# VH-VL binders against Peptidoglycan editing factor PgeF (pgeF): the designs that were tried, part 23

Target 1, 264 residues: Peptidoglycan editing factor PgeF (pgeF), of Synechocystis sp. (p74606)
Amino acid sequence: MTMGDDLWGWQNINGSPYLTCALLAPWPHAFFTRAFYPQLPEQLITYLDPQGKAFRVKQVHGDVTLTATEIGQTPLAPDSTHPPADGIISDAPHQGVWVASADCTPVLIGDLIGKRVAAIHAGWRGTKARIVPKTIDKFLALGSELKDLRVALGPAIAGEVYQVDPWVALEVGQSVQAVQKLATEEQQWDHLSTMVNPPVLPDAEPEKYRLDVRRINQLQLLELGFAQEQIAVAPHCTFQMEELFFSYRRTHTKEVQWSGIVSY
Key: E = the ipSAE of ESMFold2; O = the ipSAE of OpenDDE; V2 = 0.75 times the mean of E and O plus 0.25 times the DockQ between their complexes.

## First folded at step 8 (VH-VL; framework fv_canakinumab)

Design e1 (from b4 with heavy chain Y102W; at its last look DockQ between E and O 0.80; V2 from the best seeds 0.00; counts 0 for: pae E 3.2 > 2)
Fold by ESMFold2, look of step 8:
Structure e1 (fold): chain C 264 residues (1-264), chain A 122 residues (1-122), chain B 107 residues (1-107)
Amino acid sequence: as target 1 above (264 residues)
Amino acid sequence: QVQLVESGGGVVQPGRSLRLSCAASGFTFSSYGMNWVRQAPGKGLEWVAIIWYDGSEKYYADSVKGRFTISRDNSKNTLYLQMNGLRAEDTAVYYCARDRGWYEGTDYFDIWGQGTLVTVSS
Amino acid sequence: EIVLTQSPDFQSVTPKEKVTITCRASQSIGSYLHWYQQKPDQSPKLLIKYASQSISGVPSRFSGSGSGTDFTLTINSLEAEDAAAYYCHQSYSLPLTFGPGTKVDIK
């Protein structure tokens, strides 16, 4: 049994399933499924910490991560009651940090020593802009050490079904420094397509590729110096597992599921 | 002063092509999705196509799919509609409309142009 | 595809009276329904967003209600300038769709 084989567990609340990750066991956390819709983080947090306060942002597919304190200091997004950002780091106990997704990767992070937690919404745009590395930098600036961090990349659209334009695949792939440093685009394509567990796959359509955004985020973390055992990647595909997850690519509808983690 | 101004309409024969433009001013064009909506004479509104703020996604009504192409040039604040294989039923006033879906794609249309008339007849 | 229907297709009403227009969606669309007014020879103009939310510069006599599948636009105390066609529009799912319209004339 490898560490990856036993990391992901299905849990139930009144028959409604949700996922947890063993790397995040010290913190109340969940990758909720569609079964919890239309509940919002303000309700969902009561399953994790009845005394907790929920924090969320207006996700804009960007690269900004805010602390819970900064959320109260940041101007609201247009037509929203929340400031624009795509990640949240806790800065006190009993703070639940939350992101919504319907194909984009929900990333939950815990600091075993510093006790800070984070939630990140990492779609292809945020991944291209390196939101996860930027959030790790913010943990370090707050006093965390890399070796103490545990990262879970949750259910998202799988690479084998995520059709994208060539420029999207290439530009997201270039967010991996080893790829960016190559002299030609031909070399970059070759690297992205031929490495072990390649993040870029061919598509039957000649003007399309398939992109594994979770794999790109994993590569970014490995380049920062994370050990493989510090990173868990969910095998679950939001597009293919219709009974469990909403998927924007599948239906082009507005429903989402929530993922959250609570500090202590 | 927020404005959208369509141009490029006219009379064309069936099977021919026409290119519409929509010039945007008074707002940050690259922050918004854009739509084309048409209205046949005496009829209601019909959504035609949408393009995301960065051009990354494009979607079409079934009635125009494969014949029409939506595009944008954010450096010129201009939205385009290339219409190929025109048919009599494409005769309509064509409006461009700003989508208020700030980074989320589809939402309500808060600013409309004055429209440009396309007439397809032999 | 989500089909929107509107009722009535035409109304002729006396000034100062209340006008009610309904829009029904073929499936639940939450609150992702918007209302537009189109006066004769003019472009459509947004009246109500998200079923019931007001738009700056739109007279307060216009209000909206509903969620899910059933929605209503109300004109409280009709004015002469309100003679127009009214359209509902759903932004919940692609393809985006409009209702067929309701024409309102002054009696």
Scores: ipSAE 0.488, ipTM 0.794, lowest interface PAE 3.2, mean pLDDT 93
Fold by OpenDDE, look of step 8:
Structure e1 (fold): chain C 264 residues (1-264), chain A 122 residues (1-122), chain B 107 residues (1-107)
Amino acid sequence: as target 1 above (264 residues)
Amino acid sequence: QVQLVESGGGVVQPGRSLRLSCAASGFTFSSYGMNWVRQAPGKGLEWVAIIWYDGSEKYYADSVKGRFTISRDNSKNTLYLQMNGLRAEDTAVYYCARDRGWYEGTDYFDIWGQGTLVTVSS
Amino acid sequence: EIVLTQSPDFQSVTPKEKVTITCRASQSIGSYLHWYQQKPDQSPKLLIKYASQSISGVPSRFSGSGSGTDFTLTINSLEAEDAAAYYCHQSYSLPLTFGPGTKVDIK
């Protein structure tokens, strides 16, 4: 059973649209659009929880996820007011956790029982480093159960239009355990390109490929034991939907969307 | 001591090729994006190209696109600029400069080499 | 591309006087504006990052201000050694671009 597009809905604040996911309905959350630029999490949190405190990190395309408490205990990144990380897990009520993205995959997580939420920035590098699985492991270590987690992969650049070098596609693909276990690179390429909803597609340019980073993240989650019903993947492409989203690949500018979820 | 040293400049005829190198020392080369910036005699600075820290992305100024190729060998701490189809207007001092951007993206250039002169003339 | 302009093109200044150089962007670039100094026969040197942030080793007489489209580099009490060309640079968008430069001479 695949989760359909019906899981995703548009909301608006004063005519400005933002995206929500039905899997995360228990929690105030939003995948905001370009319409909210240049507002920051400290401002955006008021739309989700007037009593909420916003948490964000200096994103470094890594694999580190910090709890809200750990954020206060971690040294700041150079030239930043935030510690370096790419994921945040809440540890108290009324904590809004946020990540910024253009083409990279924003991931929001909610625990139905444990009540913790998370926001993860999963670009191809973080995905390669398995930041989402590592964050899930942290959830489990904190007492969560896999069956109680709901994951939404938000708007990102679609595989159909995300052109990358072959080595990037392969390395990211190899982050899937089933792929890594294959004996040869040829077998790996074949698997990545022929599976249902393949995460790697050929490109018109001879030494380029198309990479679906959201699909890779989904595959990683499935390998952990997630049911398909626990994972929602947004069909929205930040590159193609220019009226709604910023895309670095499209414009090479520094504008980003913020994605956030608030614990209760 | 953080240092960038360009080499490979010289005098070439139009249509010829030249390869510049930039040797980095004193810092973790593989952690930084790198840029080429050029300056024609008596003129201002012109950005030429950038390459991400891991070589995953490259971008070029329109003036050199299709003719120049930026690359790097992190195992050798070296940045390269392959220049093909050289034109008179490519005559300039070419600087390599370290980018302080975090992985994806670019910011300011905090370290510059001394530059190498490329002269394209008949 | 984002076009940067500078004013003035040239300035001859008496030592100890205040120097003001303006950089304007064709569109808003937030604070992604940086300043460089280039002395004759030398490579550029970073002076100010992100419009107003100081750089270690740069004299305090150098300061930057501005955001959006209008930026200013100020040299409070010009020294003889400050004779140089000054360039603004934006990193908000590719292609990266520089201002045309301002040459500061000492009277």
Scores: ipSAE 0.799, ipTM 0.901, lowest interface PAE 0.6, mean pLDDT 95
ESMFold2 (binder alone), look of step 8: mean pLDDT 93; pTM 0.956

Design e2 (from b4 with heavy chain G105D; at its last look DockQ between E and O 0.85; V2 from the best seeds 0.00; counts 0 for: pae E 2.8 > 2)
Fold by ESMFold2, look of step 8:
Structure e2 (fold): chain C 264 residues (1-264), chain A 122 residues (1-122), chain B 107 residues (1-107)
Amino acid sequence: as target 1 above (264 residues)
Amino acid sequence: QVQLVESGGGVVQPGRSLRLSCAASGFTFSSYGMNWVRQAPGKGLEWVAIIWYDGSEKYYADSVKGRFTISRDNSKNTLYLQMNGLRAEDTAVYYCARDRGYYEDTDYFDIWGQGTLVTVSS
Amino acid sequence: EIVLTQSPDFQSVTPKEKVTITCRASQSIGSYLHWYQQKPDQSPKLLIKYASQSISGVPSRFSGSGSGTDFTLTINSLEAEDAAAYYCHQSYSLPLTFGPGTKVDIK
C-alpha cells in the first residue's frame, strides 16, 4: 500500500461512529469513539467478532506487553481484576486485544503471515520506555517477520496542542536512536525541532514545549526497519475533536474510548 | 510501618510565607501520587493539591492556585507545600495523604498523616 | 467542579441502632466515591472505597451503596467508638472534592 493513500475510514453502527484503518483490513478492528461509552470490550467485541473473547489489562503507562496466555499467569494489579501491562499480543484465533485511551496513543498491530495481533497503550512514559519497539521484539521472538507487520497509530492528543515540560520532551525524544547518539543536548534539541515533521514544537509559554508522541512512535518504528507503507498515523486529535473523543488533558475525568483488534 | 508525618506548621502574619513538609516511610514513596488536604478549625475537609508520583503533573484547588506550590523530593521521601501570600482563611490543620491511584490515577487516600496546624493571624 | 452534599449534617443515635448517611454528587461520578471516618482529635481514616468495597480492618457493620450521583453509608449497629465525623470524597475529576461531613453522636 502506497504512502499517498487515505488509510482511515469512518464506520457507523446505529449512529455511533468509529474509525478503521486500511492497513488492518484483514483483521476485525476499530478505534471506537466516545459515542460507545460506557460499553466495555466484552460488549464491543460483538461488533467485531460475535464469537471473540476480549482481553485487557490494567494500564500503568509502562513498557510491558503480555500475551493472552500470560494475562492469566500474571498477578493482578492493585484494586483491579486485571494484571498490569500496557500491551497485549494474541496467541490464538478469535482473541480480541484491547486498550483504553483518552489522549495516549492506541496502537494496533497485525501480522499478515503469523496471524497474531496486538494492542498497545503508548503514552509519553511508555514511548520513552520504547513499549512499541519492545512489542515488535516480542512479535519477532514469537516467530513473526518484520516485513509482515502492519501498524496503525490511532487517535491521540496532537503534538500541536500537547504542552509538556522541557525534560519530558527531551527524554521522550532521546528514545529515538538518531537523537540519543548525538553528543550534546543542544544537538538533540536542534535535531528534534528541525527534522522533517518535527516531534518537538515550540510553545507560547516560556519553559514549555509541545510533543508529538505519535511522531516519536513512528520514528521508533522507522528505525527498526519498517517501511513507511507499513505504518499508518491517524491525523485525529482527541483533545481538539471533543464531539468524537474523550480527552484527559481537556476534562481531567476518567472517561475513555476503546480500541481493539481481533485475531483470526 | 507505613507512615506520613507533617511538619512546618506555625503562626504567621497575613501575607507571609510558610513551607510544610511531609516525611514518608515504610513504602516506596516514588510509586505514589501525594495530596495535601486541609481542615479549618471546626470545619470539614478541603482538598488543596496533588502531585504525580514523579512530579510531572501538579494540580491545585482554585482557592490556593497561584499562591501555593506542591513539590516532592523522591530521594528524601518528602512532600512539600510552599504557601505564599497567606490569608486568614488558610488557617487550618494541613494533612498529607497518599493517593492509591496506580501511578498516574486519582483515587482514594489510604494513608493520612497526623496533620500540622497553620494559623494565619494578624 | 463536582460538588458533594451530605445529609444529615448531624445525627444523634441510640447505641445498636442503624445510621444512614447520604452523599449526592452534582454530576455522575460512577463509583469513584469513597468514605472516611474522622474520630475526635484524629486524622481521617479510609472506611469504604469505590462506593461499596470493604477495607481491611474496618468492622463489617460499615457498608456503602450507590453509584452515579446518589450514595449511602450505613452503620447497621452503632457502637460507641463510631461517634465521629463522616466524609464522602470523589476521585472522578480534578479538582478533587469532599462532602461537608456528617457528625454522628451517641445519644
Scores: ipSAE 0.531, ipTM 0.810, lowest interface PAE 2.8, mean pLDDT 93
Fold by OpenDDE, look of step 8:
Structure e2 (fold): chain C 264 residues (1-264), chain A 122 residues (1-122), chain B 107 residues (1-107)
Amino acid sequence: as target 1 above (264 residues)
Amino acid sequence: QVQLVESGGGVVQPGRSLRLSCAASGFTFSSYGMNWVRQAPGKGLEWVAIIWYDGSEKYYADSVKGRFTISRDNSKNTLYLQMNGLRAEDTAVYYCARDRGYYEDTDYFDIWGQGTLVTVSS
Amino acid sequence: EIVLTQSPDFQSVTPKEKVTITCRASQSIGSYLHWYQQKPDQSPKLLIKYASQSISGVPSRFSGSGSGTDFTLTINSLEAEDAAAYYCHQSYSLPLTFGPGTKVDIK
């Protein structure tokens, strides 16, 4: 069973497209596109659940995931109306959890049995800090079982076009435990570059590399014991698909698209 | 007290190089993006460059791209601007300014140095 | 790049009068517009952030308003010490840009 393009489908609201994932079919969810800008989660949730309440956080490229309840208990970030975090887990029905992204990886999670859902913002920094594994640990602590979780990694900048400095590529790569266990940096580079669907690719510039952040997140999940069938990785690139997505690397503007999932 | 202090300015001939420094104190330097902003005599403010808090990304104004390099040493709480191929139009007071944006974001500049004068003349 | 314009370029006003400075962006920048004051022979100082948010230590006579493309800095009652240049600044996109500045003098 291949977990590729066949899992991903396009939906429309009044002619505006948004992306869904078959793995998350039990839950209303959406990886929205630029067509919905500048709508916020408070408006967007009405398309998914008219009685749902939207939850979002001040994203800070960290590794903190809050429950919906904890959001109300956490001090606000400076200059924000939301607490600082990069992940949200629901804890009641009709809670829509949301993250914003341009090139960073939006991650949506659903628990088939526990019924909790999550949205995670996983840029390279959050990925390096293993925000997704940490969120999974929180699921487990809350009573979920790994086998019941479904994970969708949404549109993000593709590894083929995401140019980073060597130290970024290596540090993010080292967030994979199998890579960290290798004795030398040379071995680590080799592993990251030669494995199947390598997360690190060479660049035309000698002091640059290409980094696949979604692949790193996938590898982290696999190391936790996820089956490949539990993980869907979107093939869509926010940088290359400019008609559908915003990309900071492309335009260096503050426009973002929202990704959300609603609990039932 | 939070403070930024620029140094390295002076008089140079066209085509020469100069390296500016900005020493930060009173705050966690490594947590903030940093900017260079310049002001030609009697003129307005012009953004020059920005560097992320961890040095992972750098961006430049078109007017200095390919000639200037922004860098930082967080262990020394110091911001740098390497200026190569200096031109007369680069003559300005150069300010370092702290950015209040989060990580990969840029927002307002809440702390400014006193500036250092760079004069490019034959 | 996003171009910022300001009006007026220069304004000479009597103390206690209201001063209004406008900043216009070439495209919408939401609320990512900030104001700075620069007095002669001094560094710029942050006055207003995000179009209308006050800054600690800045007198209450300074206020900002606007969103999208049109912004306004208001000095409710001009003091002699307010003689300075005022700049708007956008942080919505790179390259970061400033307005050309407005010089306010005291009559």
Scores: ipSAE 0.833, ipTM 0.915, lowest interface PAE 0.6, mean pLDDT 96
ESMFold2 (binder alone), look of step 8: mean pLDDT 94; pTM 0.960

Design e3 (from b4 with heavy chain G101P; at its last look DockQ between E and O 0.89; V2 from the best seeds 0.00; counts 0 for: pae E 5.1 > 2)
Fold by OpenDDE, look of step 8:
Structure e3 (fold): chain C 264 residues (1-264), chain A 122 residues (1-122), chain B 107 residues (1-107)
Amino acid sequence: as target 1 above (264 residues)
Amino acid sequence: QVQLVESGGGVVQPGRSLRLSCAASGFTFSSYGMNWVRQAPGKGLEWVAIIWYDGSEKYYADSVKGRFTISRDNSKNTLYLQMNGLRAEDTAVYYCARDRPYYEGTDYFDIWGQGTLVTVSS
Amino acid sequence: EIVLTQSPDFQSVTPKEKVTITCRASQSIGSYLHWYQQKPDQSPKLLIKYASQSISGVPSRFSGSGSGTDFTLTINSLEAEDAAAYYCHQSYSLPLTFGPGTKVDIK
């Protein structure tokens, strides 16, 4: 089965659009757009759960995921009111967990049985470091079962337009176990560029490639044993859809959109 | 102590090339984005270029784009600025300045070198 | 690019007097505005980060305020050693830009 665009829908708050995913329908959630800037999770949570408490972290493009409880126990990042991390897992009802992104991949997760939810910031660095698989491992350690998890990869810069250096493309590609197991870099490049829906594409510039970070995350999830039906990948590109999304690659400004999901 | 030391400045003719270096010490160089900022004699500060901590991204001011190349060798704790096609207007003291660690984008510059003078004249 | 302007260009001030320097951005930059001090024949020194946050080692007489497009650097009681050029800097967007600078002299 192919999980396509039919899983993704637009909602509206007072004329401002935000994106939802059918896989996450059991939970209030949103991939907000630029229309909600400069609102923060503390304000945005009210649109999803008036009783909810918002949790966010100081994103550092790492591989650390904290529970809501651990957030309160972890030292703050320098010059920040939040601890450093790039993923959050809920551990009680009415907890809204949030990540900010422009071009990086926001990931929302829901557990149908365990009822935990998560938000993950997965840029190419976090993806390389396998932050999503590591977060899944944390779910399992907390008692979740893989079959009960639903994952939505939200709006991000599309592979077709995300230009990166060759070493970035290769290193991120090597985060996929099947790729890493290939004997030579040449084989790795070939695999990354010729597989179905390839995560690495050529670029007009000889020393550049195009990288699909969402595809890499999807491949990582599939390797863990996720069924395709458990994973939704948004077709929306933050770079190309400038009316709806911020893109650092496009404008090199500090604006971000927030993605959040609330536990029940 | 945290320190940045620029070198490589000198007098060159227009059209020539020059390579500047910035040696970092006292901190984990590979964790920080780095910048070049220049100051023409008697003038203000002008940002020149930035390079991410891992070298994955580089950005330039329009005034030097296509002519200057910023790079770094984290194993040597050194930042570089390759300047090609030098012009009279490139005459300035060139500073290397430390940006923030591990983050995409740019922030304030908390550490500056003493600068190295580049003079472009016929 | 975001253009920063400063006012005034130059100030000659008596010691112990209050000094106010304004920086204006051509568009809103939130709090991504920083201040630097540069004394003659020295490299710039960070004074204030993010419009109003203090820097360790900087005297308390220096303070910053503002957000959006209008920012102010204040020297509450000018000391002789404060004779310098002062620059605002935005890190909101590329290209990074500086204000033209304000020179403060001592009478």
Scores: ipSAE 0.713, ipTM 0.878, lowest interface PAE 0.8, mean pLDDT 95
Fold by ESMFold2, look of step 8:
Structure e3 (fold): chain C 264 residues (1-264), chain A 122 residues (1-122), chain B 107 residues (1-107)
Amino acid sequence: as target 1 above (264 residues)
Amino acid sequence: QVQLVESGGGVVQPGRSLRLSCAASGFTFSSYGMNWVRQAPGKGLEWVAIIWYDGSEKYYADSVKGRFTISRDNSKNTLYLQMNGLRAEDTAVYYCARDRPYYEGTDYFDIWGQGTLVTVSS
Amino acid sequence: EIVLTQSPDFQSVTPKEKVTITCRASQSIGSYLHWYQQKPDQSPKLLIKYASQSISGVPSRFSGSGSGTDFTLTINSLEAEDAAAYYCHQSYSLPLTFGPGTKVDIK
């Protein structure tokens, strides 16, 4: 039986709730809620590590992950004080790595042995481009071993409410190699819709589907060789849980919540 | 040189349809969200529709929802507005406008076309 | 939907004088407010982004201020070429909206 609820814990600071994951217990970390808005990572890190330095990027829905060192070496995005990327890996102690979200999946990663941590912003575009597997490859290139990694997929828009066009559902689904290798699009579509815990669900509206982006990211991790117990998937939906989270799909407003993890 | 050029405007009877085009040049069209904005004679600016840089999201003003369809062809650097069921109150100059180069939502419009006039007259 | 109002509707102003235009949002929009100039028979031109940030090529006599619900565009010394309509625009939420405009003429 699944013990998913045992992995996720609500915490509180002065009446403001935030979420933690038991797989990431060795590292100070948080999936903050809307209650912390408008605080930024430079302020939020003080709740996790008062001596830590916050690192963030200008998220562009891409597939690039930078180390903390590379952030200082990368040209800034236009009209921004941060370089363009969608993931960050720590490369020294006391570094907090942060991503913003309002429906896209915030992914936090810890390395039990190598001590590196990461934060990834994984929307459907980054998921299609396999940002999470590419970040895992970067961990491995830096000397990490897959068995030592722990991954938490945080609050995001749930598949049961995430309506998308057919081409979005299919192209994101094709980022799973088992799907991509099927000979025809008809086979790919059938697989995505009929597999156990399918990432693609029907929609009542003609020519629309529903897409579970967290499930796709989970499938990508499993086919890289992660064990189920190395991956935690939050059951929380940012769209449906409006008291706790901002959702761009719900309100089309600019507010975000932040998620971060600090290296030691 | 960065520019946007609208076309397809004209005089049309109520209930008929028109298709507007906006040709983009001098920049990477597929990196930018695009908007249609209209202005009735002697009136202010009214936002009509937006489409994300890759075509994945489309949103409309309530006044046109169900009648107008925004689309783009990134291989041809062209933005479109299909206008069905035209009404007298749709009479306006229609501008296409370039949004920011990033997919974070919408922000400011830094490049505008010169506009194309649509007149809906009985 | 976020409604923007502008004040005044119209100003007739002596050259070299200061012009102040106010935009008010029906709810807080942070700094997601932008200003445009539209000269007669021309398309709009971006003047100010994010309430107060300057745009390259826009004269320094144009400045913006405010956050939340109340915003101001200032022309510190009006020139004849500044006779135009001025619009505020919020990008905080969909549907995107513009203010009704403020017409500025030279006396």
Scores: ipSAE 0.322, ipTM 0.743, lowest interface PAE 5.1, mean pLDDT 93
ESMFold2 (binder alone), look of step 8: mean pLDDT 93; pTM 0.954

